# Miniprotein binders against Glycine-N-acyltransferase-like protein 3 (Glyatl3): the designs that were tried, part 2

Target 1, 290 residues: Glycine-N-acyltransferase-like protein 3 (Glyatl3), of Mus musculus (Mouse) (e9q5l8)
Amino acid sequence: MLVLKCSTKLFILENMLKSHFPESLKVYGAVMNINRGNPFQKEVVLDSWPNFKVIITRREREAETDNLDHYTNAYAVFYKDIRAYQQLLEEHDVINWDQVFQIQGLQSELYAASKAVAKARLLDLDINLASFKAVHFSPVSSVPDHSFLTGPTPRLTYLSVSDADLLNRTWSRGGNQQCLRYLANLIACFPSVCVRDEKGNPVSWGITDQFATMCHGYTLPDHRRKGYSRLVALTLARKLQSRGFPSQGNVLDDNLASINLLKSVQAEFLPCRFHRLILTPAAFSRQAHL
Below, E stands for the ipSAE of ESMFold2; O stands for the ipSAE of OpenDDE; V2 stands for 0.75 times the mean of E and O plus 0.25 times the DockQ between their complexes.

## First folded at step 3 (miniprotein)

Design b3 (from r3a with E11F R15L D18E E22L D37L K41W K45L F68K Y75Q)
Fold by ESMFold2-Fast, scan of step 3:
Order: sequence, then C-alpha cells, then structure tokens
Structure b3 (fold): chain B 290 residues (1-290), chain A 82 residues (1-82)
Amino acid sequence: as target 1 above (290 residues)
Amino acid sequence: SPETLDKAIQFLLKLAEELYNLAEKLGDPELIREAKLLLEWARELINELAKETGNPEVKELAEDLKEKIRELAEQLDELEKS
C-alpha cells in the first residue's frame, strides 16, 4: 500500500478518476476536497501508483478523536478489481477496525466484499447496509428560472456554524452529539445554500459532505409547497458546478418527495447505486446510530 | 516535474482569480472561502516546486508565484471585510 500526498499526483488522480464515472464519483469528490485544503484531514490510500486497482480515502490517524463518530470516520472506496480491494484490507492496516465507521461507494460488490474481509480478519462486528439511488445534476443554467416559486424569490444565503443545532434536530440521521459536531464541520468547510426568514432563521437548506455529495436537503413544515427545496437544490448544484465539483446526490427509493423533486429538475438517475455501510464493533453496538 | 507543478499552480491561480471576480460581482462569501482554499493548495504546490530542483530559476519562479498569491489573498481579505 501507499499513501498519496503529493498535490500534483492527486490532481493527476482526479483526472484519471473521470474515466471511471459514475462508479468513481464518491472517491472523486473525496479526492477533490483533500486536494483543496484538506479541511477534514483525510488521505488517499492506493495499492499501487499510477496503475492502481483500488483507491480508499480515510481519515488521518492523528485526526481520529472519537471512536463513535462514524460520520467523520467514513471511508470512500473505488476499485477496478474487487479482489485487490479485499487483499488491500486483509493484508494492510487501511481501516481502523476498532471504531464505529462508514464505508461508502457506488459499486454493488462493496457490501459482500467488506463483510468477507471482516470474517477473514475474525472481527466481531455488525455491518448495516443502506442502499440509495445515485443521481447527478445536469448543467444548471447560470440564468435562474424561478417560475416554480409560489411567491417572490426569497433571499438565498449559506449556513452558519451556529445553524448546526437546527440541522442536527431535523436530520433523520441526527439527534446526537457526534452528528452535531459533524454538521458544524461540514457547514464550516463545504458549500451550503440556505433560505432565511425575516428574522434571519433558516427555513430551507442543503449542504455538501466530505465527499462533495449534496445532502440534508430540508424545508421546515410551515414553509413547504413554496418551491424552496427545488430552489435550494438548483442553487447548490449551480454553486458546485461553477467550482468544478460533481453535483451528485443520493436518495432513498421510498423518498417519493425527493424523487419527484429530482425528476422536476431533470436530474440524471445513474445506472449505479450508492451503498453506505455502517460497521459497529460489538463493544459499541448499543451506542451506534444508523 | 517542475513544468507539471508550474502548470498546475497557474491553473489554480487563474481559477482563484475567476472566483474572486465572481465573488466581487455577486457578494457571495462562500466564493471567497473557496478561492482562499485554492490559494492554500497553490502554496503547497509552490513549496513542492521550491524543494524539487534546487535550481535558482525555479526558486525565482516560486517567489513570483508566491507574490501573486499574496496579492490575490489580500484582495480576497479586503472583499470579505467589505
């Protein structure tokens, strides 16, 4: 194994990953964020360079401060050969198996292969799989069309770290201290879009995560049916596209409201699926969140 | 190689300048933040460029690029405060 830290080589890697879209999109977003200030203190692990068969992004060991923070202790994976992925994880200390963590990727074999590695290493842990539709926003016009709004165009801003409590309380994955810190860090480091009321309180928002994935799109109940979620999604996609980032997202199969929104903006539903694994060592099973 | 690093640094500086111009026009402080991140990346590449050859001409190039970064960073700081 090797850790790729050279900025020039990471830039070359970004361009190499484009030839493997859409399956490489998660790792691509992670590498872009690492190669632009690295605010989440992550690193890129390869089996070989430049003829890699597997890429894993991981948190720098020195940056790992909370074994229960599976939100931040998340890995993004792309492989050209699933056996190379299994071998890398079996033969090298790529993964910190002593913490609660996530593995994210866009390839269907990821769950079975990760489970096989855990068994081969004789690890006592739970692996929970969540599977999503993967989407990519088509180029968004630089000239906005707001005809879908029920009223005048609201003031569009971005989120402040002080808004993290509101996001933690409203996110289906939230409601805990680890998620609060994670959201505060996402808001501090990565693009977001927010609609605010007259008092300056957020009423609709969307953020991006450490893998440059659009997530946690939400509109407060009293402000629904005004077109705010669509406005936020289009504005965030435009923001990401203007900066060279993929405008990628994930949606649950039964989230009909989000699916209808994505269809209304002509988002592309990719042929691959997004897989998020949460791995919980037996010692932590009582405290882990899914 | 020094040539590859130089081209990468020039690309980042051009992109940061484009983001500065857009931030000035739109008043979006997130564009300022993004431009600053690109400048930090450019600084890292300049440090690599300076280390790689020990060549006086490459060191002079690195200093010129560093000065361009300083100017743009100061412009971004002024815009952010305004």
Scores: ipSAE 0.000, ipTM 0.199, lowest interface PAE 15.8, mean pLDDT 86

Design c1 (from r3a with K36L E40F R43L N47Y E63L K66L F68K R70W Y75Q; at its last look DockQ between E and O 0.04; V2 from the best seeds 0.00; counts 0 for: pae E 8.1 > 1.5, pTM O .696 < .8, placed apart)
Fold by ESMFold2-Fast, scan of step 3:
Structure c1 (fold): chain B 290 residues (1-290), chain A 82 residues (1-82)
Amino acid sequence: as target 1 above (290 residues)
Amino acid sequence: SPETLDKAIQELLKRAEDLYNEAEKLGDPELIREALDLLFKALEKIYELAKETGNPEVKELALDLLEKIWELAEQLDELEKS
């Protein structure tokens, strides 16, 4: 195994990953963020260079501060050879198995292969799988078209860290201290878009995560049916595209409101699916039941 | 300190600008690579400043810099193909 830190080689890696779209999109976004200031203190792990079979992005060990923070303790994975992925994890210390963590990727074998490695290492842990439609926004015009808005164009800006509490309370995955810290860090480091009311309070927003994935698009109930979610999504996609980031997102199969929004902006539904694994060591599960 | 970071950021940005302006005149990919290295160093310091101050304007400066980095990376790729 090796850790690839050289910026020039990381640019070469970015270009190599484009040949594997859409399955490599999650790792591609992660590598871009690492190769551009690395605000989340991640690193790229390969089995070999330049003829790699596996790429994993992981938190730098020095940056790990909370074994329960699976939001930040998240790995993005792309493999050309699934057995090479299993061997890398079986034979080397790529994963910090002592924490609650996530593995994310766009390849269907990821769950089964990761589960097999955990068994081979004789690890006592729970693995939860969440599966999503994967989407990518088509190029968004640089000239905004606001004809879909029901009223005047609202005040459009970005989020500040002080808004993290509101996002934590409204996110289906939130409501805890780890998520609050995670959201504050995402807002501090990555692109966001926000519609504010006359008092300056956020009423609609969208953010991006450590893998450059558009997420947590939300509009407060009293401000729905005005076109704000569509405006936010298009503005955020434009913001990402102008910086070369993939304007990628994930949506649950039963989230009809988000699916209809994505269709209305002509987003492409990719042939692959997004898989998020949450791995919980038994030690943490047992404590919950004591 | 924020003041020390700000001074370092401004120096890196100015040096990078000089390099990529020269690269555009000469068509020299090595100057673009040098400019990108300086911009990445500036970006790291900008993110540190954003975290220290909590100022969202500083983070937006980082995002504007990412747009320039992408532009230069595309230019570099095009020059190296030729």
Scores: ipSAE 0.248, ipTM 0.681, lowest interface PAE 4.4, mean pLDDT 89
Fold by OpenDDE base, look of step 4:
Structure c1 (fold): chain B 290 residues (1-290), chain A 82 residues (1-82)
Amino acid sequence: as target 1 above (290 residues)
Amino acid sequence: SPETLDKAIQELLKRAEDLYNEAEKLGDPELIREALDLLFKALEKIYELAKETGNPEVKELALDLLEKIWELAEQLDELEKS
């Protein structure tokens, strides 16, 4: 394996990954964040340079680690050759198999290949697979107006770290201390959008993650069907695009409300799907919150 | 059109080569950065052309360009360390 630390090489890699859209988008988002101050302390691992066959982004080994925090212990993968991915994954120092962690990618063989390597290494792991529709927003030319809103003029702001508790309580994947810390870090490191009420309380919001993905959006039940979710999505997409990032998201097949929202804003549904693996070592099976 | 893309690529490559030669002669990191920027723009166009045509020769051209980018990047790194 090679760990890519040279800033110039990382910049070159960022540009190379554009030619492999859409399958490289998750790794691309991570690399973009690495190249822009690296607030989430990530690094790039690959099999060879410059003609790589596989790229993995990971948390730096020197970074503070919680063995139960699969939100932060997250790898993104792109491969040109599935065999090269398996070979890289078999190396001892690529993946930390002694933690609860996740592997993300936009290629369908990712699950089977990862599972095969885990089996070959005789690891006692639970692997939870989730598959999503992947979406990309077209360029947003102007600041979204409020003309489509049915309620009072919203106050558009960003999230504060102090809002993390509310997000943790409302996000379907939240409700634990690891997620609370993760959300606080996301708010601190990456773009967010928040609609606030007259009292300054969050009523609708969206955040981005370490892969530059719009990973979570929510509107409080009492404030739904007022157009806030659309406003948040478009505003957040524009913020990403203004910084040169692609505006990408994921949605579950059964989340009809979000799918309809995405269709209404003419988001592009990508031909590839987003795959998320959560890997839990047997030693943590009783303690891990999935 | 593929022809328009090809012309644009050739123009960018020529400009980048000129800057590269000047940068090597002068040892100027700023000129190397400019050359790299042009080469990356050319690479983007080559990838567009590759997607449109599916031509394996275009892929080879992309690889050759990547090698040149790599050489310039290494040179830039050496200059910035001095």
Scores: ipSAE 0.024, ipTM 0.496, lowest interface PAE 4.0, mean pLDDT 87
Fold by ESMFold2, look of step 4:
Structure c1 (fold): chain B 290 residues (1-290), chain A 82 residues (1-82)
Amino acid sequence: as target 1 above (290 residues)
Amino acid sequence: SPETLDKAIQELLKRAEDLYNEAEKLGDPELIREALDLLFKALEKIYELAKETGNPEVKELALDLLEKIWELAEQLDELEKS
């Protein structure tokens, strides 16, 4: 096991990961953020350098202060050899298994291999798998085109930390303290776009997460069908692209509105799927609300 | 010094090329691994030179070398699968 701390090697790694798109996109996003101030206090673990076969990004142990916060405590994985992934996790203390957490990536064997590791380590875990379409925005024009709006161009800005409560209340997996803190941290650390009404209240928005994933796109019901979702998506993609970020995202198969939006802006649906594992130790299942 | 670093970079690159040529001759993937190690050491030195000088040509050299490293690493990975 190697924890890659040298800024020169991290820069090299960031560039090496580009040759492994799309499968490396989540690890790439995390490494980009590590190299740009590391606001989420993450680190990179490999099996070897420079000839790695597996890369895992994780929170620094000192930053893991809430064992119930699976939103923040998330591991992104890229492997060239699934057996190297299994071996690394079995033979080393890479993952903090005594918490509720996520493992995510763009490779189909991730779930089975992670479950096999948990079994080999005699861990009693509940593992919840979700699978998504993976998408990547095509280059977006630097010149804004607002012709699709049904009315005047609205006030377009970014989210503030005080807006996190609204995001927490409107997200289907939100509504708890861990999610509130997580969303506040995303807003504080990463790019966002927000349409506000005349009173300054958010009515449509999108954010990015610790893996540079475009996420949490939402428009309040009373403000829909005005072009706001499209405006937010294109503006956020343009902002990310201007900063060298991959402008990538995930969408559930049954989220037809988001799929139609992505088609309307000619986003590329990638030839792989996004896999998200939420792992809950049995000891935490009865205490998840504490 | 910067001049000495340039000489060190050239030696690393030359040795890596020699190792690759011998690897082809002998069919020995271990020599390819050693060549890659030398190329990464050269890349690290070029990156430090780019930081110290701010020279865009040195930065471009680093990116070109990184591309070559990716190609060789992929070739080694394919060889080890067989």
Scores: ipSAE 0.014, ipTM 0.399, lowest interface PAE 8.1, mean pLDDT 86
ESMFold2 (binder alone), look of step 4: mean pLDDT 80; pTM 0.755

Design c2 (from r3a with R33L K36A E40W R43A N47L K66F F68K R70L E74Y Y75Q)
Fold by ESMFold2-Fast, scan of step 3:
Structure c2 (fold): chain B 290 residues (1-290), chain A 82 residues (1-82)
Amino acid sequence: as target 1 above (290 residues)
Amino acid sequence: SPETLDKAIQELLKRAEDLYNEAEKLGDPELILEAADLLWKAAEKILELAKETGNPEVKELAEDLFEKILELAYQLDELEKS
């Protein structure tokens, strides 16, 4: 294995990954964030260069401070050869198996292959799989069209770190200390959009994560049915596109409200699915806040 | 402004050329890497300039720089292998 740190080589890798869209989108977003200040202290691991068969993004070992923080201890994976992925994980110290962590990717064999590696390494851990539709926003016009709003265009801004508590309480996967710190870090480092009320409080928002994925789109109950979620989504997609990032997102099959929103903005539903694995060592099965 | 971006681009390109010439004389891979990084930064600013001016010649210049960066990266790989 090798760790690719050279900015020029990472830029070349970004361009190589474009030929593997959509399956490489998670790793692509991760590499872009690493190659632009690296605020989450991540690194890129390859089996070989330039003819790689596997790319994994991981947290730098020196930055790992909390074994229960699966939000930040998250890996993005893309492979051209699933056997190369299995061999890399079996033969090399790529993954920190002593933590609660996530593996994310857009390839259907990811779960089975990761489970096989855990068995080969004789590891006692639980693997939870969540599967999502993967979506990508088409280019958004630089000239806004707000005809879908029920009233005047509200105040649009971005989130501040002080808003993390609100996001933690409203996110279905939140409500814990690790998620609170994770959200604060996402807000500090990556693009966000929000609608604020007359007191300056967020009432609708969307953020991006360490893999440049649009996530946690939410509108407070009292402000729904006004077009705010659509306005936020389009504004965030435009912001990402203007900075050269993919405007990618994920949605659960039974989240009809989000699916209808995405259809209303003519987002493309990709032929691949998003897979999130949460791996919990037996030692943490009663401590992990999954 | 387009004038400010143009000056910044020219400064980065000149520094990259100076570093590359020194790297060739000294055989120093770190100078090649630094030259490539400066070219990458120049390419980013050129794309900003292309967006502001709408000039297709400016976009072509950015594409030429990306090709040069790729060549330097392969040269760096060859030095690391020897």
Scores: ipSAE 0.000, ipTM 0.172, lowest interface PAE 12.5, mean pLDDT 84

Design c3 (from r3a with K36M E40L R43F K66Y F68K R70F A73L Y75Q D77E)
Fold by ESMFold2-Fast, scan of step 3:
Structure c3 (fold): chain B 290 residues (1-290), chain A 82 residues (1-82)
Amino acid sequence: as target 1 above (290 residues)
Amino acid sequence: SPETLDKAIQELLKRAEDLYNEAEKLGDPELIREAMDLLLKAFEKINELAKETGNPEVKELAEDLYEKIFELLEQLEELEKS
């Protein structure tokens, strides 16, 4: 096992990961954020360099402050060889198994392999799997700019940290103090897009997470059906693309509104799926998330 | 073409090696950064070489060039630490 900290080697790794798109997209986004100021204090773990078989991004141990903050205690994983992934986790201290945490990746075997490692390590924990469609926005949308708006072009800007409470209250994953801090940190560190009303209040938005994934796209009920969600999504995708990031997103199979939006902007539905695992040690009984 | 890319890559690597040697003598961090930038450009061209050719012999050449980049990169990182 090794930790790759050199900026030049991380840039080489970014280019190597492009050869493994789309399955490597989650790790690719994480590595890009690490190699550009590292605002979330993450690091890249490899089994070997440059001929790696597995890459895991993890929080630096010194940066870990809350064992219940699974939002921030999140790992991104890509493997060329699933056995190498299992061996790395079984034989080395890559994962902090004493926390509530997430493992994210775009490879279907991730859940079964991670569960097998937990069993091999004799760990008493619960693993919850959420599975999503994975999407990528084209570099140039064929949808005409603003043609989908039902009224005048709104005031378009970005979110401030003071908006985090609104996002926490409206996010299906939110409503707790860990998520509030996580959202404030995402807003402080990563791209966002926001439509504001005449008084300066956010009415529609989208953010980017630590893995450079577009998430929490939302429009307040009184402002729906005006084309704001489409405007936000397209603007955020173009903002990411201008910075060299892939404009990736994830959507639940039953989220028909978001699926229809993505189809309307001609987003590509990737052949792989996004998998988010939430691992909860038995000692916590999931009380931190209720 | 593969021959044109190989020549361009070799020129970038030679320039990076020259800057490494000068940085070692002068202790100038700007020279280290410039050498690293040249290695990144060489790496990008090797990726193009590896994908465009489809020829096993040319892929082997690309692997050799990657090794040279990694060796020089390790030398630059060591120098940056000192």
Scores: ipSAE 0.000, ipTM 0.322, lowest interface PAE 10.9, mean pLDDT 85

Design d1 (from r4b with Q10L K14M E17W N21E E71A)
Fold by ESMFold2-Fast, scan of step 3:
Structure d1 (fold): chain B 290 residues (1-290), chain A 108 residues (1-108)
Amino acid sequence: as target 1 above (290 residues)
Amino acid sequence: SPETLDKAILELLMRAWDLYEEAEKLGDPELIREAIDLLEKALEKINELAKETGNPEVLELAEDLLEFARALIEYLAELTGDEKLKEIARRLEELAKELEKELKELEK
């Protein structure tokens, strides 16, 4: 096991990961954020360097403060060899198995392999899998075309931490204190785009997460069908691309509104799927049997 | 400048790695040869960086780049069995020892 902290080697790793697109995109975004100030206090774990067979990004142990915060206690995984992934997790303390946490990746074997490791370690935990379409935005023009808007170009800016409550209440993954804290931290550290009304209140937005994934695109009901979601998505993708970041996203198969938006901006639907595992130790389980 | 030379070295190392990934996929010996050539150019520039100034920060950067180059050479040696890679490894070993001596002399 090897923890890679040198900025020069992390930059080389970023370029190595490009050879494995699209399956490496999640880890690629994580490594970029780590190598640019590391605001989420993450680190990169490899089996070997530079001939790695598996790479995992994880939170630095010193930064772990809440065992229930699966939003922040999240791992991104890419492997060339699934057996190397299993061996690394079985033989080394890569994962903090005592937390509620997430494992994210773009490879289909991730769920089965992670479940096998948990069994090998004799762990009593629940694993919930959510599967998504994976998308990547094509290069967006530096000169905006606003012809799709139903009215004049609205006030366009970015989110402030004080907007986190609104995002927590509107996000399908939200509605709890861990998510509120997580969203506040995402807003503080990573790119966002926001359309504001005349009073300065957010009416449409999009953010990026710790893995540089575009997420939580939302428009308040009273402001829909004005082109705001499209404006936000294109502006955020342009912002990410101008900084050299991937403009990647994920969408549920039955989220027709988001799928139609992505098609309208000619986003590429990738041949791989995004997999998010949430692992819950029995100690935190809500189900007690008598 | 050290910053400009660092960028040039990083580009050479990244290109060498890309060629090795392609060689692994395609089994093309020409890609291996091209990657070796890029590594030799990177080593020459690392040596220039190390000797351009006696600055400890620059020497540490040169050592980091050299360690990465060595790891790439070891990977290539495993893949190809090429005798030229052993000669390159020997040159890396000598340069590493020279950099270690320079750093030791600058420590107070």
Scores: ipSAE 0.000, ipTM 0.303, lowest interface PAE 11.1, mean pLDDT 83

Design d2 (from r4b with Q10E E17L N21L D64L E71F)
Fold by ESMFold2-Fast, scan of step 3:
Structure d2 (fold): chain B 290 residues (1-290), chain A 108 residues (1-108)
Amino acid sequence: as target 1 above (290 residues)
Amino acid sequence: SPETLDKAIEELLKRALDLYLEAEKLGDPELIREAIDLLEKALEKINELAKETGNPEVLELAELLLEFARFLIEYLAELTGDEKLKEIARRLEELAKELEKELKELEK
């Protein structure tokens, strides 16, 4: 294995990954964030360079402070050869197996391959798979169209770190201190969009994560069906596109409201699926997200 | 001198990168062709550096440069629709792989 630190090589890697869209999108977003200030202290691991068969992004070991923070201790994976992925994980210490952590990727064999590695290493841990539709926003017009709003155009801004508690309380994955810190860090480092009320309080928002994925799109119950979620999604996609980032997202199959929103903005539903694995060592006997 | 060649190679690589970034903004294939020409010039200087130093690190630099050229040629193929350019890109990828193998052997 090797760790790729050189900015020029990382830039070349970004462009190599474009030829493997859409399956490489998760790693692509991660590499972009690493090569632009690296605010989450991540690094890129390869089996070989430049003729790689596997890319894994991981947190720098020195930056790891909480073995229960699976939100930040998240890996993005892309492989050209699944056997190379298994071999890399079996023969090298790429993964910190002593933590609760996530593995994310857009390739269907990721769960089975990761489970096989855990068995080969004789690890006692639980692996939970969540599977999502993967989406990518087509280029969004630089000239906003607000015809879908049912009322006056609201105040559009971005989130502040002080808003993290609200997001933690409203996120289905949240409600704990690790998620609160994670959300505060995402808000501090990555693009977000927010609709605010007259008092300046967020009523609708969307953020991006360490992998440049649009996530946690939410509208408070009393402000729904006004077009705010659509406005937020389009504005965030436009913001990402203007900065050269992919405008990618994921949606659960049973989230009909979000699916209908994505169809209304002509988002492309990709032929691959998003897979999020949460791995919990037996020493942590509670649920992986806690 | 080796130091002078290193600086010249670095300058050529930076100019090629700048041209690529401008080409991405403008969609101009001629900027990509110019970037490829600069990388060819950098390869000539890498060859001179290899003869002067005999240093295995020079092969690593050559391999990096060939990979950058492969990427640019693939991008040019996308901009122009010229399928023949993809064949050239595949050949460069093979050359990069062979140089990587040679580097590993020299490190033994």
Scores: ipSAE 0.006, ipTM 0.214, lowest interface PAE 9.9, mean pLDDT 84

Design d3 (from r4b with Q10Y L13A E17F D64Y E71F)
Fold by ESMFold2-Fast, scan of step 3:
Structure d3 (fold): chain B 290 residues (1-290), chain A 108 residues (1-108)
Amino acid sequence: as target 1 above (290 residues)
Amino acid sequence: SPETLDKAIYELAKRAFDLYNEAEKLGDPELIREAIDLLEKALEKINELAKETGNPEVLELAEYLLEFARFLIEYLAELTGDEKLKEIARRLEELAKELEKELKELEK
């Protein structure tokens, strides 16, 4: 196992990962963020260089402050060889198995392989799997077309850290202190887009996470059906594309509103699926019910 | 002239990266050989740019392209077992030595 910290080698790795699209997109986004100031204090772990068979992004050990913060304690994984992935996790100290954490990736064997490693290590933990459609936005025109809006073009800005409470209350994944801190950090470090009302309050938004994935697209109930979600999505995709980032997203199969929005902007639905594993050590599960 | 060289270097490097991405998909060693040749030309132009501008930051780009060229040589070796890889590696080592001398000259 090795940790790749050299900026020059990380730039080469970014180009290597392009030949493995779409399955490498999650790790690609993570590596881009690491190689551009590393605001989330993450690092890249490989089995070998330059002929790697598995790559994992993880939080630097010194940066780990909360064993319950699975939002920030998230790993992105890409492998050319699933056996190399299993071997890396079995033989080396790559993952902090004592935390609540996430593993994210675009390859279907990820869940079974991760579960097998946990069993081989005799770990008592729960693994929750969520599966999503994976999406990539086509190039967005530099000249905006707002014909889909029901009224005039609204005030379009970006989010402030002070908006994190609103996002935490409206996100299906939110409503807790770990998520509040996570969202504040995402807003501080990564691109966002926000529509504000006349009083300056956010009414529609979208953010980008540590893996350069567009997420938490939301419009307040009283402002729906005006074209704001579409405007936000196109603006955020254009912002990411102008900075060289992939404009990738994930959507649940039953989220018809988001699927229809993505189809309306001619986003590409990728042949792979996004898999998010949440791993909870039994000790934390028991503690939650005390 | 420095602006023209900088643009030429960027274009050569971009073409090399595009060729590598296509080679990985197709398994075509000739595309990798072409990519290596383009990187060698880019490195020669970097030597020229360093002499013309005296800017040591050009060497960050040189290190990036040298490392990428070394990776491509390793990848080509895996695909072909070609004896000409020794010749290519030697030429790259000669360019690296020239770049090191240029760096030491600029640090004076």
Scores: ipSAE 0.005, ipTM 0.324, lowest interface PAE 10.7, mean pLDDT 85

